# VHH binders against Protein GET4 (MDC12.19): the designs that were tried, part 11

Target 1, 324 residues: Protein GET4 (MDC12.19), of Arabidopsis thaliana (Mouse-ear cress) (q6gkv1)
Amino acid sequence: MSRERIKRELPPVQEHIDKLRKVIEEGNYYGALQMYKSISARYVTAQRFSEALDILFSGACIELEHGLVNCGADLAILFVDTLVKAKSPCNDETLDRIRCIFKLFPRVPVPPHLVDVSDDEDVQNLQESLGEARSRVENLTSFLRAAIKWSAEFGGPRTGYPELHAMLGDYLYTECPELDMVRISRHFVRAEDPEKFASMLVNFMGRCYPGEDDLAIARAVLMYLSMGNMKDANFMMDEIKKQAETKNPELSESDLIQFISYLLETLQRDALPLFNMLRVKYKSSIDRDQLLNELLDEIAERFYGVQRKNPLQGMFGDIFKMMG

## First folded at step 1 (VHH)

Design g8 (framework vhh_8ghr_2)
Fold by ESMFold2-Fast, scan of step 1:
Structure g8 (fold): chain B 324 residues (1-324), chain A 126 residues (1-126)
Amino acid sequence: as target 1 above (324 residues)
Amino acid sequence: EVQLVESGGGLVQPGGSLRLSCAASGFTFSDYDYIGWVRRAPGKGEELVARISPSGGSTSYADSVKGRFTISADISKNTAYLQMNSLRVEDTAVYYCARGTPEEYLDWLESGYDYWGQGTLVTVSS
C-alpha cells in the first residue's frame, strides 16, 4: 500500500447525494448525518465550497422531510457556516435554498386542550409536546439567526435580510409555546413589512390579551422610532388604528396609545422640551414596562442627541449587534 | 495542509506495553468521522487494528487485538492514541495513523482513507 497516495479527486457530488439518500431510506438517520458532515468537510478542505453546499442543502432537506428536525437543523446550520467560510454573497439563489429549508421545518397545531388541562395523562402528553415544540423552535431559531448574520456580513442590509427576519418572527409567533412578543417584534421591525406586522399585532390583541394589547403596540412603534424609522412607525400606528376599529375600539382611549400618538407628532417638530413633558405626563403608563423607558432613551439619543442615563444597560443596542 | 504524525513506537518485550500517539494538524478531529490505526508487517497485507470517531466516541477493534488494545482521542490536543497491552511477537509491524471517511462503509468505494502518517515501527522481541 502506498503511504503517499495522491489525494484522489472526489466523485461527482450527485453520486454522494444519491448514496446518502439510500442510507436515510434504510432508517440510518444518525449515520447519514455523520456521513453528510464528514463528506461535506472533505469538500470544504478541498475548497470546493459549491459542492459542499449542495451536499449540506440536500442533507438538511431530506432529514427534515423525514421529520428528523435535530439532524436537519444541524445540517442547515452547517450549510450557513459553510456560506460564511466560502464568503458566499447574499443572492437570490442562496436565499431560495434558505427559504426551501425553512419551509420544511414542521408546523404543529396547538392542541385544543392546552388551555384546560387537569388530567395527569394529558399533563404528561402536553409536557412532551411542549418540549418537542421548544426544541423545534430553538433549532429553527439557531438556523435563521445564523442566516440573518450571514446576510448582514455578505451583501444584505446591516441588520440582516428583511425576509429572514419575517420568517423567524412568523415562526416564533405561530409555533412557540411561550409567546415572547418582544422577541417577535424585534424581528418584525426589521422585516420591512409594517402592514404584516400591524396585522399580526391586531391578531395578537384578539387572542385574549386585553391587559397588554396597548403595550404590544407601544413596543412596536417605539422600536421603529429607536431605529430612526419614522415612516414605518407612522404607517404602523395608522394601520393599527384602522384595523383595530372593529376588534378593539377601546384601544383609542388608552393613555399609552394617546402618548404614542402625541410622541409621533412631537418628533416631527424637533421639540425636546415637549418630548420630556410627555414622558412625565404619561409616566404611570410608560412604567408598566421598563423596555418602554429604554426605547424612549434611545429615541431621545437618536432624535435629539441626549445621552442615555444608563448607557451600560443598552439592551436594544446589544440586540442590534447580535443580529448584525 | 493536512498532516498526521505518529510517535511512541519502539522495541518492547513480549507481554510489554506501548502507547502510540497520532498528532493531527491542518484539520480538527471534530470535523471528521474516523481516525484509524492500520498496521503492516513484512510480507503481510494491511490490517485495520482500531478505529475511533473522535466526535462521537465510538470505537471498533480487529479480533486479533480486542481486549489488549485501546484507542482514544483527545479533541483539545487534536491527538489520537493507541494503548497496546500484552504485546505479542505477531504485533510486530509498522503502525500508520489514517483519517477515514464514512465512504469506507459504502460498498462502491475502493478507499476510505485519504490522509496517512509516515508510520512508526513497533518491534516485539525478547
Scores: ipSAE 0.000, ipTM 0.099, lowest interface PAE 21.6, mean pLDDT 78

Design g9 (framework vhh_8ghr_2)
Fold by ESMFold2-Fast, scan of step 1:
Structure g9 (fold): chain B 324 residues (1-324), chain A 122 residues (1-122)
Amino acid sequence: as target 1 above (324 residues)
Amino acid sequence: EVQLVESGGGLVQPGGSLRLSCAASGFTFSSYSYIGWVRRAPGKGEELVARIYPSGGYTSYADSVKGRFTISADISKNTAYLQMNSLRVEDTAVYYCARYSWLGRPYAFDYWGQGTLVTVSS
């Protein structure tokens, strides 16, 4: 029995879990947080990582079930930190625990009557709700960013486990008051689900930012290409054209979308002079967002070996943008 | 055209069960949208009782219904369900199926069904 080889210097972990659940039931949420942290730290010091992880997972879940996002997130982040210290592999069991914690993060709907705020009370209530949403997003982002990094280090893909990127992108899209489509897109291009990403972009088009629909599509396609992912770049473009034909038929007349279509064909044919000519011809459209030039520089480096002004920008820029 | 059609409402005794259905057309459950059930009782404000993100399988519930109501979605049928168990008199309301989306501004439900009446009475 593996239990025969486990140090018996500390009480059974279930005893601590049961006791701490009682403390939370009595409403002492902050006291419970400190006790979870101190008890788990003692198990970590004793190199009893499995038991420390059980305590932290239990604590994160029960704090979140009681709507205590800051406390629950603190324990969830510590859970991931403990996975790193334990060198725990990225496997289904650990991912199930991360999924469980993610599912318990609150999703706070904005009631329809708060959409058109008109008086000081409605404005104050909306501002408070947006502040709470921002705090929840920051807490979840910290947790999933740590989980993505852990997964990349201990057996997942180098860019992080795809489902964790999808979870973070989804939460940002549905819960973040400041809708940052560039940030959301950086996660979805790593999610290995171009069909869901395309559906999200179609859902976004024509409603949030009139006259920027083509920019969102261009960013997504160029992000896939900057990663060397021609298959998903082409899938994205085809799926967007298919789904958006009815919703936004004018997209086909966009100079930027025309550029992206020609670029995809050019990259399939491995023609650097044509690539350079297209960048010059469509410069006014590309210059609408400096990110497009940065992505095109990364694409030129990846597909043609063209030296960039900063040769490390692509390697470290993507990491910093994902973590930022 | 996006349309949500509810069914399954009616009169039920306290402690009974009902299953509400919401058939969606004009979009697929692979899209980045939530499907929610919102109820309104006479003299009360609107309450989001449950929502589901069909493509991700994620669900959430109001505390008033947690443990009694279950939301689910059938991707192949493009239909969402609200299974209501252990019904109470205070669950009496018009229940609306709505597509819940964060599209920047406004932050709101963008499509609603016509509503279905649920009456819990002895």
Scores: ipSAE 0.000, ipTM 0.131, lowest interface PAE 18.3, mean pLDDT 79

Design u1 (framework vhh_7ubx_2)
Fold by ESMFold2-Fast, scan of step 1:
Structure u1 (fold): chain B 324 residues (1-324), chain A 119 residues (1-119)
Amino acid sequence: as target 1 above (324 residues)
Amino acid sequence: QVQLVESGGGLVQPGGSLRLSCAASGFTFDDYAMTWVRQAPGKGPEWIATIYSGGSTMRDDSTKGRFTISRDNAKNTLYLQMTSLKPEDTALYYCAKEYWDLSEGYDYRGPGTQVTVSS
């Protein structure tokens, strides 16, 4: 009979991988993207998730190897989406694949005399390079954010797998044209590597305007505390003091750094009134960045159960007023 | 109901050319990948080429230098341009929707159009 439906048994996945690799090697990079998506979707429909993941992983890697970051990232994100659909556990095998994809994202060398460009042609070339860097960073961010969410849902720590946070934070710090230290710090506080984070902050202090070093440190310590991570908050503070002695001994005399030191001691006690008093006493230092007040509200909720919606309401508001 | 109707086959001499057409109806043609498959007498089916909704193609290495797959979404029509035809190209040529693999199959395929390459 013509137009008969034949049984749904898909071939060995390696045959598709080999054929698609040839398409890319012949220079049809964008066509191959559609082919990888269509073929992997067929395996997903057939509930053959392992083969779909093999196809998507292969496609992401080969697109990135050929410098097609947008195409490679698209397939990498679809790979993570497929992990979620398959309910694939956060294990070393899957993490190795994510590591492999991450390593294939390009690194761009810093050109000599970057800060000494003033010619129209040099400015044009710099603007084009910065645009490409922003695109690369956004593509990697989308991929690793998806991977972090997957890891939190399927067997990793609730905040996401630490190594994935470290990968993203490090890439943002080294590759992003515009440093967003708040974003970078949010990832490093979840990376379970306070020594690397402290070293990065010390390196960053060399790039700050005079009088802003203490803000970066305060943000990092308060972020740890807002997560209930007292151990790493203390480690960070001690490590920064140790390393900063060589570069900026005046840092220890900062009102904000003094506040952080007293705050760390206070949180070891059942002492909400003292916590509130410290916020009032150091208000002018804290108000230098509204994020510090937001983090302190989170800390109060975590350590003392204070409701953030109405910070000046009820018994907690009354205690604050009496101490102020 | 899905309908696929192939045309353009016939008798051709070695070295000749033919253009096959597949007229599709009963589904949103633009949304689906379309495939050409052939089956020679006494042999199993052989995949030739697939064209995706956006126009991207995947082709068998043995024929891609001589055969070109294309589509016209406005006309709901799939094409196969065949050049430098050889006696071994003699087969019944089918167009197919929802192709996965020769062993796994298709949701739908047409009745086929016969191509005979002979002197």
Scores: ipSAE 0.000, ipTM 0.130, lowest interface PAE 19.7, mean pLDDT 78

Design u10 (framework vhh_7ubx_2)
Fold by ESMFold2-Fast, scan of step 1:
Structure u10 (fold): chain B 324 residues (1-324), chain A 119 residues (1-119)
Amino acid sequence: as target 1 above (324 residues)
Amino acid sequence: QVQLVESGGGLVQPGGSLRLSCAASGFTFSSYDMTWVRQAPGKGPEWIATITYGGSTMRDDSTKGRFTISRDNAKNTLYLQMTSLKPEDTALYYCATGWLYRPDSFDYRGPGTQVTVSS
């Protein structure tokens, strides 16, 4: 019986999910990917977003369960794109689905960076495994960055949902062959978990290049302060001092760490002249990383109303002083 | 000072089980990724398993179904539960701080505990 154009109904979502699962079980992963995309697009066109999301979520999960990271990530990203099109609110149900997809991304150990790898075959296998790890990290990063942006637009905090930042930061720290501590720190300062962030930084100090441990701490504290988060900045500094006391006692002797300690006290006292004096006194330590100067400019703007790269700030201040 | 001390090794028959322990002191154990590595006579070190500071576990495929890594942060102790042991599992087993994809991952490691699988 023809339904004509009067009542065109899409079939039940579960029938599509069941049929597509069988296609994947039969080994036709690329064909299944194209079918998930085609079927979900039909539901989106019909403004049946809940059903499109069910299909995409199912597809992402089953592809990832079968180790097809590229296919699974493609569907996971499309799932988030469909959340945006649907204007789906950032709620526990949708966040649970994002968590499920995240958990299904494989945790493949980066092959040991052994000091004594003398076998040419082992070196080649290591290089291949590192390439695969980079691909997995890129796929997950694309998915979680899309999810963070969606959460910021549709009912989450303006900077993105904290747990999603924690998930991405943790994944980058544990799974990425090239460690970008600046990127990782930008996510953790938005994760609302300064205890975990402090523990990660202590972990980093024990396993990476020791000459830059104080820079990683300074970046993290200044990032919190640039966001106006004095509470977590102080917590993190105290927690790092406590946890690193045994492992890295020389931190207390770092000029940069001393600067950060004085800066935290200064910001509590609304003391712009002291803030400016500290930047001058510790200039050689601060200049080790241009990012520190950029963060300090943001801090000055936030705490004291100083306009960034505004040469007239002192002139306007002096004019108002002269008037009373 | 950082100290790692392994225990629980010994002689076992094929198909047997052993639980290895690694007692950690001198650092904030809960903040460190921890790894089990083994070395058989005449072979280089072989990575077995890592447990991250966050609790995520990663295992070598050759032992994945037989070996389980775990940690107890309250006791500053790392564990390796080994089941269905084979003669090829005979090796000196070490615990180490860190994730072995970095050269510094071996900076803190224990003296090892010997596991011998033989009839």
Scores: ipSAE 0.000, ipTM 0.169, lowest interface PAE 19.8, mean pLDDT 79

Design u11 (framework vhh_7ubx_2)
Fold by ESMFold2-Fast, scan of step 1:
Parts: sequence; structure tokens; C-alpha cells
Structure u11 (fold): chain B 324 residues (1-324), chain A 119 residues (1-119)
Amino acid sequence: as target 1 above (324 residues)
Amino acid sequence: QVQLVESGGGLVQPGGSLRLSCAASGFTFSSYDMTWVRQAPGKGPEWIATITYGGSTMRDDSTKGRFTISRDNAKNTLYLQMTSLKPEDTALYYCAKYSPLWGRDLDYRGPGTQVTVSS
């Protein structure tokens, strides 16, 4: 059932790294990609994972340094795949390599004036730039999602290493053409850096419509609470009040922000009846975003052991049963 | 109750195409990132693609030229369009709500739909 194969000795890894670096310096970026993949695969097959990782790390870095994002990302993802195959622990040495690769990904924010382009040639250039931005974000996201998963499996926290979440959230916030604050917030609540997250939200408020600043805050606080993280939820609320209320006094008049303040007080006291009363009192504000109701259901399960409401249970279920 | 039900799998010849669907219920589908994950016999789950609530997509390199993820928020349905299918694409395909963890620690996933690429 097992394959029998004659082992082949491989030359020192540095010899391959030096040769492939020269291939790239001569301008053969795509040929070098194929060589990195082929040579690293041979080391993986030989179960020489350390050498395979050295080759893939070197290749990812040099391709990215030369602006070849797709090639560099391909090797970076393969680097993480190889960490998984090697069962490499989530330690500072490996994380330093991931940090190095991350830092080499380009940052080219889309300028606001590109939205105002009307010339046909400029429209074509805008479409090309947006396509490139989407490709960069997709490549970086694939790399960091793989790294987050690896870190969770091999010695990091169960939800993935916090710094990797911060890296991905930050890159998505600055580089993604289609800004997804829900996804960005999901990464930052796992980043164990509520101060940076608060600063990002304050920055984001300058980009929002004024009437929606409170929704971004509510999502962030409720996401922390849905994870059972009362400490960072309270820190976030306090930090936002210090920074945002100086700029946006209107936040103090928000029913939704008042609801969040009362909710934090209520959860400290283990008061389910009060929790339910607050949801009813502030229903119109909560219903502005259905995600808030889903997060509140998760919070009720987490803090009080309450099962999520099935839409067909209660009044609708009872009415349906009476009719048929 | 969160429920995800995959469909559209089946037996197909190499080079063929399939469109998988995932019907979502019990949560506000339009507010969540959605993903496709596959699991071949004896292997761990492999991430395929994610689509954000805003419509941005992220795809695995091994399938990104052949597979397209999309969503219809009006129908609470997630799709995976698969073209140029290969024998190595044979797996049980799951849809799932966004999770920062890939593998066994997913936020939520459905029962899956079997894709078998024969011969």
C-alpha cells in the first residue's frame, strides 16, 4: 500500500535561494515563481520543511519587493500551507516572517477624485486600478486567512493570533474598494487592541454619514459582548466617548448609544428581565440594522443561556398552528 | 435557528460544470459574509471562497480561475459556479457563515452537497 521510493539528496537551500534571486534580478519573475514552487515541493516531499519554508519565504519577499503581488502572494500562501503540513508552531520566529511578508504588500489607497473621472480613457484607467486593488486585497486576504487558521491550529489562541486579525482588518480598511465595516470589525474585535479599533472607528466616522456613526459604535460594542469580552466592550465605549463626543456631540443624543450604555450596565448585574425590557424600549433604534438583533441574540445566549428565537416560534408559530 | 441547506451537487465528468446553491434561513442573510468550504474523504476542510455582505469576493488560488462565488440577498441564497471540474474537486461542499477560523472551527455550516467528478 505504501510507495517505495529512492530518496534523493538535495543541495543546500541557500544555493537555491541565491540562484532564484538572480533569476528575478534578471527580470524573469514568472519563471522564478514556477521554480520556487517546484524546488520547495521537492523539499516538502523529502520532509525537509525548514528548507522549503526558507525558499518560499525568500521567494514571497523578493517577488513582493519587485511589485509582483500575485506571484508573491502565491508563494506566501504556499508558505502558510507548508507551515500546516510541517505542524510548525505559532511562535515569534514564524510570526516575524508573516509580518515581513505582510509589510511588503503594497498600499495604494483609491483616491476620492477617481470617482469623479468622466473621460473614457480615465474611466478605463479607473476600472483597471479598481481591479488591481480588488486583486491585491483578495491575495492579502487569502494569505492572512490561511495564517489565522494556521495560528489557531498550532499553538495560538483558538480564534487565531490577534496581531494577524489586526493586520487583515487594517489592510481591508485602507485598501478594499468595497468597504465592509462588519467584516473589518469582526477582525478587530479579535485583535486584542481596543485602542487601535477605537481610533479606526473615529477615523471611519469622518467618512460616514453623520446619522450612522452610532451604528458603527453599536456593532463594535455588541461584537465584543457577543464574544463575552466585557472588558474591551467597556473600554471601546469609554474610548469612543472621549474621542468622538469631542468631535460629534450629537452622539450623546443617540438613543442607540444610550441603549448600549444601559446594556453594559445591565450585563454586569446579570439582569435578564432588564435586558429584555431594554430591547423593547429601544426597538426602533435596534431595528435600523438587523445585525444588531442577531448580535443581541448571541449576547443573550452567552450571558443568560437563552436560546435564539426561531422566526416561526411564538406569535407567528402559534397563529400558523391555529390556522392549520 | 440558523439553517443552511446546500444543493446542486452530483456526478459530473471531468471538464464539466455544476452550480451549487445554499439556502439560508434563521438569520439576516444580507448582513453576513458567506463562504464555501469543501472536504474530501480523509482530509480536513478546505476553504474555497468567501463573499462579503457588501459583495466583495476572496478565492482560493487552486480554484479561483474555475469557481465563482455569488449571492442573491433577495432569495437568501449563496451560489458557487464551478467550471472545468477535475477529479481532485471531488468532495462534500459546505456553505458557512463567516468565521476567522477555517477547518473544524467554523461559525456555522450546513450538511453539505456531494460533488463527484468521475473518470
Scores: ipSAE 0.000, ipTM 0.109, lowest interface PAE 20.9, mean pLDDT 78

Design u12 (framework vhh_7ubx_2)
Fold by ESMFold2-Fast, scan of step 1:
Formats: C-alpha cells, structure tokens, sequence
Structure u12 (fold): chain B 324 residues (1-324), chain A 120 residues (1-120)
C-alpha cells in the first residue's frame, strides 16, 4: 500500500497526543506508556515514521516532565530505535529533539553529607536515594548510547556525534554515585572539547586523588592517541600543564608524565624501536594501571601495525554487562 | 538496518571441530571490531574473542589455544574456528558488533545465535 492510502486509515497524530497527555495528567503513567508504544508501533508499521517520532517525542517529554524517568527513558529509547528504522539522518532537527529529551532528565546530585550517617533509617533513605540515582543514570545512559550509535550510522562522525558524548560524560560526572572516570573519559575524548575535558580532570584531581593526578592525565592522553588524535592529545597535555600548575606543580616531575611527553615526540617521528624502549624504561610507572598497557597496545597497533594482547578478565566482565 | 546472522552450529562429539560463520549486513563491516560470545543454558553470557577492524585478535585464555577468530571483509563475514571441542563448550554462540577499537566495554548489536552441542 501507498503512504497516502495508509494515512487515510489512521486518525490524526495530534488526536493521539492530546488523548495520551490527558491519560498522564490523570495519573495513569504506565497505562499511557503502553498506549504510546502501541500507537507508535501502528504508525511505524504503516511507514509513517514522522508521526511515530512525533508521538514518541511527545510521550518521552511529558513522562519526564512528570518525573517518571523509567517511562520517559523507555519512550526516548524507542524514539531513537524508530530513527534507526526510518534511517533518519543525523541533522539539527533530530539533535534538537534529543537535546530536549536530555534536558528533561532530572539532576539530583549525590548528597555526600549523608554518606557519614549512622542512623539505620537515614542509611535506608540514603540507599533508596542512591538506588534511584543509579536507575536514573542507567536510563539516561541507555538513551544517549542509542543516540550516539544512531548518529554514527546515519551521517554523524564514525565515533558518534560529539555533543552527545559531552552530554553523557557530563551527566555521568555530576549524577553517577559511583564515578567511573575511565568511562567518563572515553566519552569526553570523543566530545571534540579537550579544553572542557582538561578542566574536568583538573577539578576531579584537585578534589579526590592527591598523588594520582598523573594517572588521570596519562589515561586521557593515551585514549586520544589510541584513536589517532595527536592534535587533541597534545592540546590536553598543554592545557593540563597550564591549569594544574597552581594546584599540582609537581605533576611535571612525574615519571609517567615524562613518559607521555617522550611518547608524543616518538609518535610524531614514527619510531617503533624508541616506542618499545620507552615502554621498557617506564615499565614501573605504566604498570601502576593495566589500562595504560592496553591503551599502549592499541597505540602500537594504530601507528605500527603491532598485534594487540588479550585484555584482562575484569575488562571483559564489563563487556558482558552490556549483553544481559 | 544492522543485521547479524550466525550459522555453522550443530551436534559434535568431544574432540571434534566446527566452524561458525556470522553474516553481517546494513553497515560498513570492515570499520568495526567484531566479537564472539556464548551463553550456556541457565548461565550468563561469556566472552570468547574479539577481532579489531585492524585485524588484531583478543581471546579468552581458556579457549585461546583451541579457538581462532577471523574475518573476511570482502564477504562481510566473521568466523570462529573451534577445535578440540569439550562438553563445556556446549552453548548458544552469538556474534556481536563492538564500537571502534578504542571502546572495549560495549556491544552495539548481536545476532540470534547458533547452537553448539558437544556430546557423545
């Protein structure tokens, strides 16, 4: 059947939006979720993707406006899945909708003062609050990961649209109870904003990890290099030096930072023997974090064609969390 | 539309061999890392091997000497060559698309799987 004939068999999309909004305003949030899914699926089957996207976008926004993160995220993810089915290009109009949905996700920073409570009731309230924060972060992560994948497939950069990486990294940094700086850093290296990334790392180091500032910097620089991004790797090193000079002047005295500086020079000169010699000379500093060895193996593959080593069991454990 | 379809599973006796295939469509196959994962009944998924877009391989130590991952970019096909099969290798085998090699902690898409049963 043609689109025109299919269109005549379905009611106007605005009628559905108006009815579903009323269902939500009456407090039937889960019933509305099921109706949004059912109605949008009919428009998708009819290949009326624009109307399906209008319904899902409206539903995601209104559920989130009412504080229903799980329902709103479910519709937001379905919105992105529908973009993929429609082969919708990564354009400003669609990115504006993703941005609007993102802005409606609540921000409730972890209350650090409650970590020190000894009362059982306060501990229970803290556990409930942290559980809600984890659920909220997981829901946003699922949505933005889907959006990043869509953007990479349909006209954005191969690594995913930079602004979407920045959104996810920033949300994880401010909202996640258990900070995973490696995960956050993987998003920021793709955000095409090395100045903001440097500022975030300096802020994080100044607050949480005296004496480990060099590890955070090494991870960031090696991540850029593992992607072949020499420009942002060098920019990151320069910006960290400028911004951290007042807070940690001993950073430049670190053997690991010295290694990174020599590595950057070596990669510009395409010298594999020097690369291998640097890894041996600075082995004790590099072995402080196994991730550094894994990133260096990726760098050797990218710049010199050297085969990668097997990753550690712990890293593969993280992969399985994505599958089930 | 990204699609991954596994084939080549079946019933095999202990010590036997199988070659699994994964036919990929709907994306530029040569630009992605590709992974094999298995899931035994009642157990969670277990990573087996990854091959990067550059051709480097990463394998689980327990299967490294018996299983070989490879790819044919001209045919958009991923392979897993399995030798010296054990009853413990009985599982549903999935292929999955990873994001580019600098992102090791996530899968994009996976296929429906192909069943491998090792039994006498």
Amino acid sequence: as target 1 above (324 residues)
Amino acid sequence: QVQLVESGGGLVQPGGSLRLSCAASGFTFSSYDMTWVRQAPGKGPEWIATITYGGSTMRDDSTKGRFTISRDNAKNTLYLQMTSLKPEDTALYYCARDLPSYWLTGFDYRGPGTQVTVSS
Scores: ipSAE 0.000, ipTM 0.119, lowest interface PAE 18.6, mean pLDDT 78

Design u13 (framework vhh_7ubx_2)
Fold by ESMFold2-Fast, scan of step 1:
Structure u13 (fold): chain B 324 residues (1-324), chain A 119 residues (1-119)
Amino acid sequence: as target 1 above (324 residues)
Amino acid sequence: QVQLVESGGGLVQPGGSLRLSCAASGFTFSSYDMTWVRQAPGKGPEWIATITYGGSTMRDDSTKGRFTISRDNAKNTLYLQMTSLKPEDTALYYCAAKWSLFDTRYDYRGPGTQVTVSS
């Protein structure tokens, strides 16, 4: 019995890379995707993770270079999943590979659309184009979200590697047809680059509805403060004032911006009664966005030890701490 | 534009089963951790279960053996399968979405679907 053994030795990884590249050059992109998955899985099963990663990285890059975003993203996500399975540390070599994959994701101008679009046949064509843009953004988001989580778990900062947050926030801002500035801002406050964040917000202010520029600034400053980052909160406020006053002098007359300025001074003084007084005095401005009240509750907890008012926020903190 | 709409609630007898659905739109569902929460009349909200964007599940010990959370990313839908229902399970059940791994608050929340367990 055992005399009829079949040797299932894996050949050098470069042979597989060369063969798979030829399949792609012949135009069989979907077949190549399945082959990359099957071959990399065999190396993973054999615990030859470095070689599996080489195959997946090569595949992600070549699929993206040929404009096959879905296929390339699929392999990029599997690359990150393999890093997790291998318990690969967050180091410069692996981050360079993630950077290379990110750089290959397309940057395509998104056609502007009106708030109230007509119901003619052109609407359908516009929606199809927007659907393609949303798909690209979703693919990139899935890849970088996995990379951020991997970096947090295997040797990076607990909140995820800052550059990965910057990459995702930037891509969302430039490529997403429907801007979620709250989500984008959550990434940039973790990117450790307040200068780029401020520049993006100044650019974004030209795109807001009249009278909403102050909300975007307030959200960003309060997000920094909710994380205990007074330095970047002050930097951003100063940078926004310096750049935005040329384009939007009305900002200096905003009650909400005045509130933020007084709040920054108050937090330096450890003055809880003054903090509470300011929230009451500027309540009508703060209530323009529920998120501002939530951020202020977090700020009060962080700076003054005040217990959270929303019971749901506390209930899930420990669970998400285990996940992150 | 962002919407979370729960369905599948209703009146059920003790020992019965019920499947709740939460239909999501206006955001990239597959990138969000999804959670079921309930709130009984006169009580505070209770976390039931979370399913991460990667498919990992976390469940409260009091319901873990009777409730199963799942998701279908192709349909942008979250599910809660409930079995062996008890009168104490009577509550408004709502779903919530969280994108950030780092924040303790939810980004989006539905209006809820009422579950009533009585004979």
Scores: ipSAE 0.000, ipTM 0.191, lowest interface PAE 13.7, mean pLDDT 81

Design u14 (framework vhh_7ubx_2)
Fold by ESMFold2-Fast, scan of step 1:
Structure u14 (fold): chain B 324 residues (1-324), chain A 123 residues (1-123)
Amino acid sequence: as target 1 above (324 residues)
Amino acid sequence: QVQLVESGGGLVQPGGSLRLSCAASGFTFSSYDMTWVRQAPGKGPEWIATITYGGSTMRDDSTKGRFTISRDNAKNTLYLQMTSLKPEDTALYYCATSPDAWLELLKSYGDYRGPGTQVTVSS
């Protein structure tokens, strides 16, 4: 076993980048991953975070450029972990690196006629494609979730940097084989881009089951309102009405959409009795999704200071649950 | 024009009872849901109960079991029967139409409701 010196001099970061580039040029992508991890760890131990970040960023990009999503994602996640260890501020320079990594993640269009595939070879190819899509989505989700958390901790908004939410929401919408519109909407309401979110919802109405379009819209508007964002809630509703006028005229006849329109007007006024009347009148429409009642309770608390009947019991219930 | 006139309020001892009335005109009363709201001194308005045109009722939890909302379509009149009154029930009580007419209520919040009837619960 060899003894190490108390103080070790590390070579310039560029020398390591050059050596790793040669390993990749030789086609040893998986060997390069282990070398990127080992070398960056040495710089982190030496408290040379800038150089560690340079190595990890370079590695993530080159692995992704060669189509090795698992390897590239692994290094991208480690890059974000290193930002946290370095306490690196959420600034344009670091966000540019995150954008660069995001743009290198592959996008593969959803195959047409998924439900009508009957050829055994086509079924096998579809299953392989769906497996690859799930893996890509999982890898990108891990990376962007880590980036969102980092941004919230080191100078961004408490809920995470808006553009990172937009990136994740957009990727989930276009690339995820199983659409979770509630999850996607939770990201977009934090993205500060109600125009893009509205366009996505209009596109979604053309893709999914008839008779549920109003639920997706209601969830989105109520999520904005639960955050106190009246401006974007109103913008969203106006854009949906304009864009859907020719595509889905039935939306104007939806009791739930009528409820949302009335709710928006009511919340501009100190009108708790009217708020309560609306919830009672449209109860059958609201009860179509339990989430709508939960969001309305949050809205009542935020706009009118209305507390749940037993708020103290809820608080103590959470404490007891965590302590048990 | 929608017109609502409340009556039946007054001074009552804790534990007492009152029956409030709301006389409606200017619309087809039997086709509308009706609501009672109250406003205590220095506080915002608070919803009490709604009765649908079909007779179904919804009540605030704090008054459930003590207050009963009812209607008489032949008389165009809404009622609130109040029992076991408490000092915290002291307020000005108003009636209002359902959200089907809510745009007019909303544009002039309070203008299309009556002047209210004062309930004071004190020893």
Scores: ipSAE 0.012, ipTM 0.265, lowest interface PAE 8.5, mean pLDDT 81

